# Miniprotein binders against q93zb6, part 9

Target 1, 365 residues: q93zb6
Amino acid sequence: SSSSSDPLLVKAAKGQAISRPPAWMMRQAGRYMAVYQKLAKKHPSFRERSENTDLIVEISLQPWQAFRPDGVIIFSDILTPLPAFGVPFDIEEVKGPVIQSPIRTEEDMKRLHPIDFEKLQFVGDSLKILRREVGEHAAVLGFVGAPWTIATYIVEGGTTRTYTVIKNMCHTAPDVLRALLSHLTKAITEYVVYQVEHGAHCIQIFDSWGGQLTPEMWERWSKPYIEEIIHAVKKRCPDTPIVFYINGNGGLLERMKGTGADVIGLDWTVDMADGRRRLGSEVSVQGNVDPAYLFSPLPALTEEIERVVKCAGPKGHILNLGHGVLVGTPEEAVAHFFETARNLDYQTLFQNHVPAEKAEPELVV

## First folded at step 22 (miniprotein)

Design b5
Fold by ESMFold2, fold request of step 24:
Structure b5 (fold): chain B 365 residues (1-365), chain A 102 residues (1-102)
Amino acid sequence: as target 1 above (365 residues)
Amino acid sequence: SPEEIKKLIEEARRLLEEARKRLEQAEEKAKQGDYEKALEIVKEALELVEKAIERAEKAYEEAEEAGDPYLIIDALFLIWFAQLLQEEAEKLLKEIEKKLKE
C-alpha cells in the first residue's frame, strides 16, 4: 500500500486551501540558463532536444535541480504531436517552425490520420521518468496547443504576424476549416489523455494566437473546440486539472471561464485583482508577474511578487509569470523568485484582511 | 464544529458569487444609461456582500479558535474576496451617483 497527497500545484488548481501559492514559470527550462545553452550547443537540433527521451528529461529537470519549482513542465513544443497525425514540420534556425505542406483544401485534408502514439513514445517515456523523479515534490505538467493555434500554424505554414490565410479561410472555405479544427480537437483530446496516463498531473492549454481574434471570432472559431477538449478530458481524467492560457487575454477572461477550465492563466497586462473579480471565487488563476521584473533589483522583484499574490488572494493561485521567461534573464532573479514563493505564508501576508472587533465594512452611498 | 464552519464558508461563497453577478448586471445597466436600475442593483449587491462578510468572519473566528489552518485559509479567502467586491461596488456606486447628478 502507499500513501500520497496531490502536489501543491494540483491542490491550488483545484481551489483547495494551502499555506502558500505554488510557483513555476513558463519557459523555465530554456536559453536564459547557462546549462541549457551548453546542452543546446552539443545538440543544436531542436527536434533532437525535444524528441529524444534522455534530452527531454535532462532539460526538463534543469530548472528543478536549480530552483525547485512546484511544477516541472515537460520540455516539448505545441507542434510536437503534428507528425503523429500526418503533418510533418521542421524547425529552421532563424524562421522557427515551418509546415512545408500546409493544409488549406479538402484534398490537403486527406493527409490527416488518427494520432499515432508510436511516433510519440518519447513524450510518454519522458513523462513517466519525470513523474518518478519529482515524486510528491512537484507537479508534472503536460501541455497542448489549442485547435485554433495549431490550425493557424498548419494553414499559414509557420509563424505569422498577419493570420491572413486562416482568417480568409473563415469566409472562403469554412467547411474545410471546421473539418480541420474538428480533427485537431480529437487528436489533441487523445494527446492530453495520453500525457495524463503517462504521468502528467496537470495539463496547460495554450491558445497562443487566440488573443489575436476579436471576441466574436474567438467564440466561433476557438472556444467551441477548447470546450470539447475540456469536456472530454474532464470525463476521462476527472482528477486532472486544466490550466488555460491565452497571450493577450484581457478582453476574453469571462469567455475563457466559459470553457470549463479549472485555472485561467493571466498575462501581465491584466490587473490580477480585476481578473480575479471578473472570473469569480470558484475558478483558480495563474500568473502574472511581468517577466521584465526579473531584470529589476531583487527587493523590487520581491515587492512585485508579493503584490501579485495579494491581488490574487490567499487561495486558488498558481504563481507564475504573465508570459515565458525572457532570454537574457538573470538566473539569480529566477532563483530569487522561487525562494520568495517558498517563503510566503498566506496567513501572514493577508494579516491586514482579518476582522477587527471595532471595524465594520463601510459603504459609500 | 468543522461541519458548521464549512457550512458558513459555503454560504458565504454562494452569496459572493451572486453579488459578483449582480455587479456585472449593474455595469450593463449603467452602460445602457439606466442609472436608476444600476443603482438599485449595486445596493442589492452590497447587501449580499455584507451577509457574506458576516458569515466568512464568523467562520474565520471559529476556525482560528479550532486551530485549523486550512479552514482559516478558506475563510480568509472569502473575507478577501468580499472586500474585493465591496471595493468594486463602492467605485461603481460613486460612478453611478455622478451620472445621476448630470
Scores: ipSAE 0.763, ipTM 0.915, lowest interface PAE 1.1, mean pLDDT 91
Fold by OpenDDE base, last read:
Structure b5 (fold): chain B 365 residues (1-365), chain A 102 residues (1-102)
Amino acid sequence: as target 1 above (365 residues)
Amino acid sequence: SPEEIKKLIEEARRLLEEARKRLEQAEEKAKQGDYEKALEIVKEALELVEKAIERAEKAYEEAEEAGDPYLIIDALFLIWFAQLLQEEAEKLLKEIEKKLKE
């Protein structure tokens, strides 16, 4: 059956029995690695690095070569598809993403068009190459931003800390915002399917800004559009597990379960056992080691990994950080994290949950 | 047989999902101040957890005897998850019983 050949990460995401948690890290390719820093000096533009097939593949494979994670995520950005549906952007070194022409009105919405995959060939080609290079030894991960998260960048004109423009649009221009979110939902759905068709084994949806909403506002303005994406993707790509991640999600767990995602990503502020209980036995979990533990002594990192794994239970866990690898993280700590994960065994770790042998009543002869 | 073990696992899983839903209902009733109804529901949740543990433990024993590492892990997960639900339900029970004595 096709299920036997699935990568370890895909099996965990589907809630299948395996001997250990698969491991990967958000931002496992990044500035903490000396090889990435050398490449980034040669290619100083982030868009150059993230929109060229050879550079995407090289960067995505840097952690694969160094650490052999169970997941290899494509080096990209959640904003990468924006030019393909009519939203140009730049990435400034200090400000981050800048959208020069925010969409805030019905007239601004006329600039949007259906997603053009001719402008995204570097993503498709990179996923195909990554799938070939890792073979059966890892899952290739695609990813997208959730409609609310993408809309936040588009409406705010880049990174925000206050979300004042988009939160105000919920009240002042709700129809414009619904139209934007609906357009993004369609574009992101097609982009997820495109990534799967080009070799992604698993897709992560990032609602990075969804955790900045009240639970009620999240249910109204983010959740319905994520549910639409997940439903459409599951219908078209039934064998592809979907990971749904929000940073700061402790108040949203039950609501996140309602999206139909196969895996809920937890941040480090969530108790893993509480999160697992609240999500129930049928939903897999991802996470949730605090990225700061990678700066701790290796024994303390080992203990925290084991704690998190024991709190997640012996099935349906993808070991990860609660957020991306921090700048300045020692490469040795990342290596140790993946080595620790490879050496875990569920039967050993959960031996204290094994039923006590019913001592046969000693027949007192 | 592997089919019988899988049946026990699926029965345990269904019982645990029902127990989880009952526990959520009991928590909501307790938040509403309906401690009498919360007490009734949390006791039902604990009974469902106990029935799930019995099936999951049996599935584990039979999976070990069969030497099926996948069924062992499936059963072990359900035992672990059942214990997690049990601890929370017992905690809620004690909180409710305290409120009913006040």
Scores: ipSAE 0.813, ipTM 0.921, lowest interface PAE 0.6, mean pLDDT 94
Fold by OpenDDE base, fold request of step 24:
Structure b5 (fold): chain B 365 residues (1-365), chain A 102 residues (1-102)
Amino acid sequence: as target 1 above (365 residues)
Amino acid sequence: SPEEIKKLIEEARRLLEEARKRLEQAEEKAKQGDYEKALEIVKEALELVEKAIERAEKAYEEAEEAGDPYLIIDALFLIWFAQLLQEEAEKLLKEIEKKLKE
């Protein structure tokens, strides 16, 4: 049901007619903001900041207070649910995520259990508060990692550049990897539903490491598990749009469409018009301004925003960056991005696509 | 009527989805080196796009006359999407015609 009360972002995600693209940014809460840097100095642990309700809410609302985006994403990590299903991890400042006990064998799989939401109460409570604080003025966004992306961290023991262990498991231990991916698919499905039940209007699935597979390997090892999540979530939460994002996805667009996601997130390396053409009129798109344009003069940023919006077409677009806000981005440029987005009007922007009034042949009487 | 406008929009949408599928088929035939078949299919795609534009433009005019901002945007999106398909189909047509002369 198209509830007239849906946030602008939810309407765009559902491909409903609206007057302008809604806007939000990946990493819109982050180190580029002076308020975040001040808070991060008081609370130096990333786990502390991302696993405490008050800090999650405060950080998530920093962009809301400063810029009034059409989307407010919860401040969290894709790895946040790992301890809730039996995978402890640490976040080191230099190394990033560290999983001390990788899962690579059937014996290692015995450490996994169903997701325990008592350990994730800070996520649920934060989403409820965020939903209250933004009201009908913005969409609250939840997010998760895709099973392949989460499995990559679990198998590799943290961040990898080569993906050699997990890619080798596709050949050396395929049954163990399928069991892991299936376990993660169930846990992530329940976690998506949990986020929706606690106030997320929209969910983004990040398959950040899926783009490191060949298209054939992605179709075998990532896509089926994403399709399972999307299908299960749409059955349980039919009114919640799902955004699916892969960085470096230019070769995967048609395959991504096959997942049943409502919105495909594009990175800046994809031509927006080509992406719209390839995905077709029934799939919404998100993106895809290059985060580097936020370092450009404001007029050049305006021109690029307008270019991207014109290339996306006058419906089913969520204006975003093609990837997260870069460290050192001027807060003024982020403010200008959201101000520009609020001042867009599709009827004005697409006037050149309006049928020329057939000048009634003036009957020269 | 709003119902007639919605019918035009839905007809335009169906034609564009058929045109898009034809364009994808033409692109695949061109990649396979079957330029004669690609030429046939891309011409069919262009004819479908033209029929879609006609309906979408009429839907836009009627939506403006009705003052329905949602139907205006729906029609405008289909016009825009049709033009996007047309440009790509015309580009592919030129590439195919070049290959058939080689």
Scores: ipSAE 0.818, ipTM 0.924, lowest interface PAE 0.6, mean pLDDT 94
Fold by ESMFold2, look of step 23:
Structure b5 (fold): chain B 365 residues (1-365), chain A 102 residues (1-102)
Amino acid sequence: as target 1 above (365 residues)
Amino acid sequence: SPEEIKKLIEEARRLLEEARKRLEQAEEKAKQGDYEKALEIVKEALELVEKAIERAEKAYEEAEEAGDPYLIIDALFLIWFAQLLQEEAEKLLKEIEKKLKE
């Protein structure tokens, strides 16, 4: 689309000067909202809610209508593209995602094929509609899972707490695992570009399970594939910033910077001032209010938001939670978060960081 | 002029990135027990930070006089980041000096 200016969130991601931090929340559309609960009761299948264009758009816009965040992320799932490259899955009530035919051997790899966007039209169509609906008032965000994270689901056959099959493959069948990660890297790269071409202003990469690796293992089995995605996307989509987030990322921050991401998302366990110092002035940050603060009295929430913003500095900061919004979160607290962010002014908030001007005597003529 | 302000901002930014990298190097030398080299590097980083502060504060003053809110924010960020690095460098300097007296 032909836009004359970038949304506030895109400007922050690029490190451009703006008067306040943009704000959005991971999982800002979801089960904590009464309007979502009513829709989900009417449409109880998560696959339907995340794969039907009209429902995706309605759900994605629920927080926009209620809170006016600076970012509107498409309602989707990191597993959504899997059937488009040969990995069907189901959602079970107790187990969550289930992949009935895991990929663990060279023979299993034969089931993979290049990503088929005809199976993902609902993503592209939804992004186009979201782009039109929010216009220049907010950024539309797309997202993907990182290759390691997606590979864990495919190899394990679903959700796991132990990751024993994929970790064992690192030692017993490393060439098969590298081939899987390389295939996923190509598919995910094309899926990022697809989302950008259909309306996304900004893409977030989630390496949700990357924090389960030691830093050395993460650099071997996750980072190179993320670097490849980011490099290819920046070449093909040079105006699109990339946000990179890992759950439990305190030990990985400097290594995450090495991926070339424009924005490093900090989880709530990292001190924002420490993270900012470790990451330097040339990359932007996102985060990192602890989602639990949304259960606090509103004045305490205000104080924490201001503390986080002061710790992140007056530039290159996308205000967010350090993780997704928790079920049971009061909608009033979410509204307060966004209202607080909208009313911040960097010059006022940071006025104590400049030297006092030399006093000028008042002249009377 | 806006061109002069932007030049000061870019100079401050480059100085601060160099200072940050040198502080990382100083920490590595200190962990290796090379406190004399770590001291040299921290002192060089502090000089870079001070030069950056001077440029960023001048840019801030000129941007404020010009009434340009975005150049004000650019300068303010660099002042803030310089103060963050200065605080780190001063802590590291004290640690290194303590080790050298041992």
Scores: ipSAE 0.711, ipTM 0.887, lowest interface PAE 1.2, mean pLDDT 91

Design b5
Fold by OpenDDE base, look of step 22:
Structure b5 (fold): chain B 365 residues (1-365), chain A 102 residues (1-102)
Amino acid sequence: as target 1 above (365 residues)
Amino acid sequence: SPEEIKKLIEEARRLLEEARKRLEQAEEKAKQGDYEKALEIVKEALELVEKAIERAEKAYEEAEEAGDPYLIIDALFLIWFAQLLQEEAEKLLKEIEKKLKE
């Protein structure tokens, strides 16, 4: 059966029995690595690095070559598909992403068109190459932004701290916002399917800004569109696990379970055991070591990894950070994290949870 | 047999998911101030957890005897998850019992 050849990460995501947790890190390719810094000096534009097949593949494989993670995520951005459906953007060094023409009106909505995959060939080609390069030794990970998160950038014109424009549109222009979210839902669904068809074993959905909503507003304005994506993807790609991640999700866990995602990604502010209780036995979890522990002494990092793994239980766990690797993280600590993960064994770690055979009381004759 | 072990595992899983739903109901009743009904439900949840542990432990023993590492891990997970729910249920029970004495 096709299930025996699945990568370790895909088996964990599906809640299959395996000997250890698979491990990967959000932002495992990044500025903390000396090889990335050298490449980024040669190719200073983020868009140049993230929209060229050779550079995407090279950068995505830097962690694979150095650390051999169980997951290799494509080097990209959640905003990468925006130009392919009619929203141009720039990345400024100081401001981050900038959308020159925000969408806030019905007239602005006329600029949107169906997603054009001719503009995204570098993503498809990169995923095919990554799938070949890692073989059966790791899962290739695709990812997308959730409709609410993408809509926040589009409506605000870039990064925001207050979300005042989009939160106001929920009340002042709800039909325009629903139309935008529905358009994004279709485009993102097709983009997820496109990534799977080109070699992604697993997809992560980032609702990075969903954690800034009230639970009621999240259920009304984010959740339905994520549910639609997950349902459509599961129908078209039934064998592809979906990881759903929100930073600051501690108040949303039960609601996140309702989306039909195979894995819920936890941030470090959630207790892993509480997350397991709240989510139940049938949903896998991802996370959730605090990225700051990578600056700690290696013994303290080992202890925290073991604590998180023990709190997650011996099945349906993908070991990760609670968020992306921090700038300035020692490469040696990242190496140690992946080495620690490879040396874990669930039978050894959970032996003390098996009731000791009641030693029959030796009948003292 | 591996089929009998799998049946024990699936029964333990079903019992734990029922116990989890009962705990959620007990917590909701406690939040509503219906501590008598919350107490009834949390006791039923504990009984379901105990039955799940018994089946998961038996599945573990039989999986070890069979030398099936995947069934061992499946049983271990259910034992671990049952203990996690038991601790939650016992904590909620103590909180409810305290409220009934006030």
Scores: ipSAE 0.797, ipTM 0.912, lowest interface PAE 0.6, mean pLDDT 94
Fold by ESMFold2, last read:
Structure b5 (fold): chain B 365 residues (1-365), chain A 102 residues (1-102)
Amino acid sequence: as target 1 above (365 residues)
Amino acid sequence: SPEEIKKLIEEARRLLEEARKRLEQAEEKAKQGDYEKALEIVKEALELVEKAIERAEKAYEEAEEAGDPYLIIDALFLIWFAQLLQEEAEKLLKEIEKKLKE
């Protein structure tokens, strides 16, 4: 193995002592940046931007060049691997992703096959380039969608506000749904390992629709598949930390810990100190500044960043937003966020939690 | 020595995880209306937190003397986490005592 030192973000994810929290932002590359808007105007197809190696690398590095975050996540989509195991998709201007041939029956399941990495070479190539470009100065982050989240797209045929088809399948065709989720679990596991082997230091698992399930339904239809992914990845990639995030996760924290993830991402509606107490000292956290604070005056943003870090404790914290960067966010605020994070020092920030420093020896008069 | 500091840190960490589990148990007993048992468990958790604070503060002091910034952070985290659990335990204790007086 090379003698390279782990990036700061990897150390934090593993719960190692470091002098400040690393920081990155969900959706840190995107429409809030003028440089991205210009590139997207020249290349209006999302499929091209997310499937062309040169464009992926350029977009992924835009926030690196501007802000020097501690993590650089590959520009991609949770649906990107779908064609590689038999589920083609399109992006429509208004509707977003569309799955023209949903999988809802046992016969539909026959279209699935093992994941074909020849169709995902642009992901591997991009990760290798990103790893080389950032060196030891930042962690390269890969990501996947959780099986339940991916299954909702495949079954519904796109985005929906009601999830009625997949929720109905839980009752009318549970064996087909379990078979789909099991296939996805295997494909996603291999895709995680693929990303690690091609340069990712850390993997983010997003269960974007998991927060739409009751805790009991989540335990039945999402958690077991996430546990299997994490178990397999930890065995095959023992040095790679896994971050797990669910949209709207306040009622699920203890159950999320049960997946075995190294880091639990908290949304902004969770009290960070309460989250740390509920999760315990052995699990790291990511989050959870409200993205709306990036629209605040800069001194108020500084105060909120410091409050969140103090609430998360002086170890095992990856500073982030509680959700993705919002369109319209001022680039100056994002720059300020990262500069603030770089200037934090845990010993200074937490000195009031310990007895006063040892007094210097006194000379006898 | 670094090894002695790491031993104190490990002891503090173990005590705090046990205290956290005890607080979960106390919350469950209080939800069931068993306030007498919940009170016993919260008091046990507070004793564990006190023992953990003693070890973490000693580890912090020795890490400072050794000039080891990473052991300082390890100890600081445990002091902080102990204070977090202590605040929750004291809140739960007050709630339980109020219920017992009614």
Scores: ipSAE 0.781, ipTM 0.921, lowest interface PAE 1.0, mean pLDDT 91
Fold by OpenDDE base, fold request of step 24:
Structure b5 (fold): chain B 365 residues (1-365), chain A 102 residues (1-102)
Amino acid sequence: as target 1 above (365 residues)
Amino acid sequence: SPEEIKKLIEEARRLLEEARKRLEQAEEKAKQGDYEKALEIVKEALELVEKAIERAEKAYEEAEEAGDPYLIIDALFLIWFAQLLQEEAEKLLKEIEKKLKE
């Protein structure tokens, strides 16, 4: 069966028995690394770095070379596919993503077209190279934004703190918003399949802005489109585990389980044991060390890693941060995190849960 | 046999999933103020957890005897998960019993 050759991370995502949790970090390639800072000075444009095959591969492999994580995520953005389906965007240093032509009307919707993978070859080529470079030693991770999250950028025209335009469209233009979300669902589904076909072992779906909805609004405006993606991907790519992550998800766990994702990503504000209990034994979990612990003394970081692992249980856990690595994080702490993860053993960590040997009744001689 | 161990594991897993669902129902009933029904359901959850632990522990012992590291981890996970459910169910039980005395 093809299952024996799966990377450790894929085994954990599928809830298979393994000796330790696999580890990776959100934003494990990033500004905290000196090698990344040096490269980013040479190539100052984020789009240049994220849309060039050689730079994507180099950046994605920086954590691999330094730390040997069990997961190597492609260096990209959730907005990277936008130009491929008719939404141009820019990344400004101060404002972040800017969409100059928001989509808010039926007339604006005419700009959208099916996703054009000729415009995304740098993603496909990068995934193929990454898959070759890491071999069987790590999982290559693809990722996408959830339709609601992507729609938020498109409707708001970039980053928002209030989500007032898109939340208002739920009431004032619900058919336009449903049409947008349905278009994005199709495009993102095809983009997930494209990433898998090019070498992604696992896909993470980020609904980064889904946590800003009420639970009812999330079930109406985000969940159905995520369920559609997951269902379509599971049908086309049955062996690819899907990680579903929302930041601030403590109130959404049971609802997130309903999406059919193999792994639910937890942020650090969720109690790992409570999250594990609420999700049940058949759903894997990812997380959830607070990124701030990477600034703590290494012994305290070790203790927190062990605590989180013990709270997740001896199966179906992907060790991660509850959110991305912070700027200014010491590289030594990241190294220590991955070293600690590699040295974990479930039989040792959970020895107190082993049934006490029924002491053979001492034959009272 | 590995097949018998897998059967015990699958029985324990089913019992724990039923126990988990009952615990969720008991928590919901307690939130609704129906403490009498919550008490009934949480006791049933605890009985299911106990039956799951028995099977998972037996599966662990047999997996250790067989030297199958995958079955050991599968059984160990179910023991751990059962204990996690037990602790939460016992906590809920104490909270319900306190509310029924107020």
Scores: ipSAE 0.814, ipTM 0.924, lowest interface PAE 0.6, mean pLDDT 94
Fold by OpenDDE base, last read:
Order: sequence, then structure tokens, then C-alpha cells
Structure b5 (fold): chain B 365 residues (1-365), chain A 102 residues (1-102)
Amino acid sequence: as target 1 above (365 residues)
Amino acid sequence: SPEEIKKLIEEARRLLEEARKRLEQAEEKAKQGDYEKALEIVKEALELVEKAIERAEKAYEEAEEAGDPYLIIDALFLIWFAQLLQEEAEKLLKEIEKKLKE
């Protein structure tokens, strides 16, 4: 008995038959919305907005109220859990994330402790409220950073373009880096379970910096820790779909499939039909409209949505952008994207794939 | 019966996953310059796809007669996926046949 009560997005993630693709957008709550800009002027700190239950809920529900997406992702950051396991950070306006005390030595590792959920109550409380507010009409989405992605911020001391410190540690301090990645894997696993227990229907794992590795380095330094998280989460939360997303993933699809994720997120540089063929019939896909199409005329946006949906096939697709909504995106284009998605029907869209009725030979009597 | 339709769907799915693996092997053999072996494998992939289409189409017809919208979508997805594999296998076949004539 497939539980008839699962949100449309959860059904798609599980590869269940449904009438249309569910839709959501990465960064669907954000600076492109006038309501978000008004709130951000009142609460100028990003940490103030992302670490207060009322503000998290209000911001997360802004796209729900405006556009009725099939997925409502919690307003948070992949770095939000860092203070809860012993890594303080700041968000500077110009530099972005700053970690004042990088971890690069065995002595630095002594600052890490198990994840403390008393410091993350605002995440749990927000997920419970979001689950109540959307009811059965949408999936609540949690998310985390992958161990390699989080380790990159911790080792580099914030944002990097070259990844030279962490890539060098793969050779100069491999035991320290393995210890860090193993600590992060445990903390992130517990944080995923915590999000599910508090009302997340689905979890997205972001390995945003994994795409900056060679395929060999990704298989050695990122993949094993993602596999460990997915395995542990599936054992503890067997009914929760996991979406795995990497930017620039076209060369990693078969390797990403190997993690055991239920859904592979595609960026816009991947051909959707090629991606679907390479992943096979049993893996769901998410994506992959180029965020730039939201600046195009609405007819061109409709055509691109229909193209992407037709290339994904009539099951196991979550319609999304290939990356987050861009600053300056028209709210009307986002509204049109979700309206277009709601009006799709797989039987109509794929009618040309239906077997021709074998004309019963008219018995010429 | 809904159970017979589900059996056809599962048989079609199994055949398509085998066909997909054969197609990947044929692509690898072609990249290695072993076009004779690639030709053998891609023909086997096409035969598996054809057998999958036959089962998926029958499952679709029976699902429509049963009026089960979920089985209709399951069958339709397998027809679509089979056609996607067929197009790629036929493309690879033409490329291999061209290389064997050079």
C-alpha cells in the first residue's frame, strides 16, 4: 500500500507514478522577492534571519504564500550547524562566510565536539511549524552540506576560489583531513536525522565544492563520507527520500548514483535525457532549467519547462532549476514557472509515445 | 489483472536495465577501438529494448482497459525510457558501422 498521503514531491522522489512533476526552486526564498527584501531591511544580519524560529518560518513561507511550490525548503545555511559542534563562524557582507580559526592540525581537531542540538532548536521548531503550515499540500525540505564541502570552509577559513589549502592537506596531512571528514560525517548524519524527526519529508545533500575535485579525488575524499551519511540515514529513516546535488556534475553522474541517493540533482549544463539514460530507470532526477530562463519572455520559459519535463520522462522527476534563483529574477517569472508546472499532465505531454491503437482489422463482412 | 500488468512492467524494467548495461559496454568497446565486439553488444542491447517495448506496450494497453492511472503512467514511463535507449543504441550502431567501413 503506497501511503496515499505522501506529498507529490515525496512520491516523485520515491519513483512513484503521479500525474505531473512536482516543482520547487533552490533559493526560492531570497533577495529576488520584495517581501524578503523588506524583511532583510528590518533584520539586516543573515544569522539573525537564519537562527530565529519566527523569521525562519516567515521567510520559508514567503514562496509558499506567493507561488504554492510543491516543496518548501527551510530557510537556513549549510554552515548553520558549525557552532553546534565547535566551529564558530561569521558572515561578512563582502567576504561571505569567515571562519577565524581554521582546522588544519591534530591540535585544532581538539576544538571539535559532538553536535549539540540545544544550539539548533530554532531548526527543529521551524521544521515542526513548516510541516503544520503546509499540511499535505507540499513537502517540507531539509538540507545539509556534504562533509567535503563543510571541511573546505573549515580548512580554508571561509570561501575559496582555488581550494589550495584543503587540496594540499590531501597530501601533507591526510590523517588530519580524514579525522575531520569522519567527525563531520557523524555530525551531519545526526543533523539529518534531527531534521527528519522534526518534520522534514525529504533531505537535500549539497556537495557544492565536490565538483571542484577531479573524479578520482572526489571518489577518495567526498564520496565515501556521503555514502556513509546516506546509508546511516536510510537505516534510521527508511521512508525519507535523499536528494544529492553537486554543481558541475556531468562527469560524476554514475559515481553519484553509487552513493545510494534516491534523487540525483542535475545542473543546467547536463542534458536531461542523457542524464536520465546514464542514471537508469530506478533513480529519480531533479532539475534542471537554467536560472537565466526566468529573465526570458514567459512563452520561452514555458517552452523550456516543457522541454526539460519531456527530456526527464513521465515518472521520477522533480522539476527545479539547475541552480538557485538569481538576484533580480522577476517574481512574475517564478509565479509562471510554478503555474506551468501545476498545469502539466504526463498523459497529455507524452501522448506521442502511446502505442498506436492496433486498428482491429475491420472484418469486411 | 493488476498483478499481471505489474508483472509485465517488472519484466520490461528488468530488460531495459540489462539493455542499458549492454549499451554502456558497447560504448566502452567502441572507445577502445574494438568495433567488432561493440557491434555484437549493441545488437544484443537493441534486441533487449525491442522485447521490453513489447511488454511495456502490452502493460499500457491492459492498464488502460483496467482504468488504473498509476499502472498507465508506469507503463508509459517504460515505453518512453525504452525509446530513449533505442535512439542511443541505433546512433551508436550507425557510428560503429561507419568505423568498420573505414
Scores: ipSAE 0.820, ipTM 0.925, lowest interface PAE 0.6, mean pLDDT 94

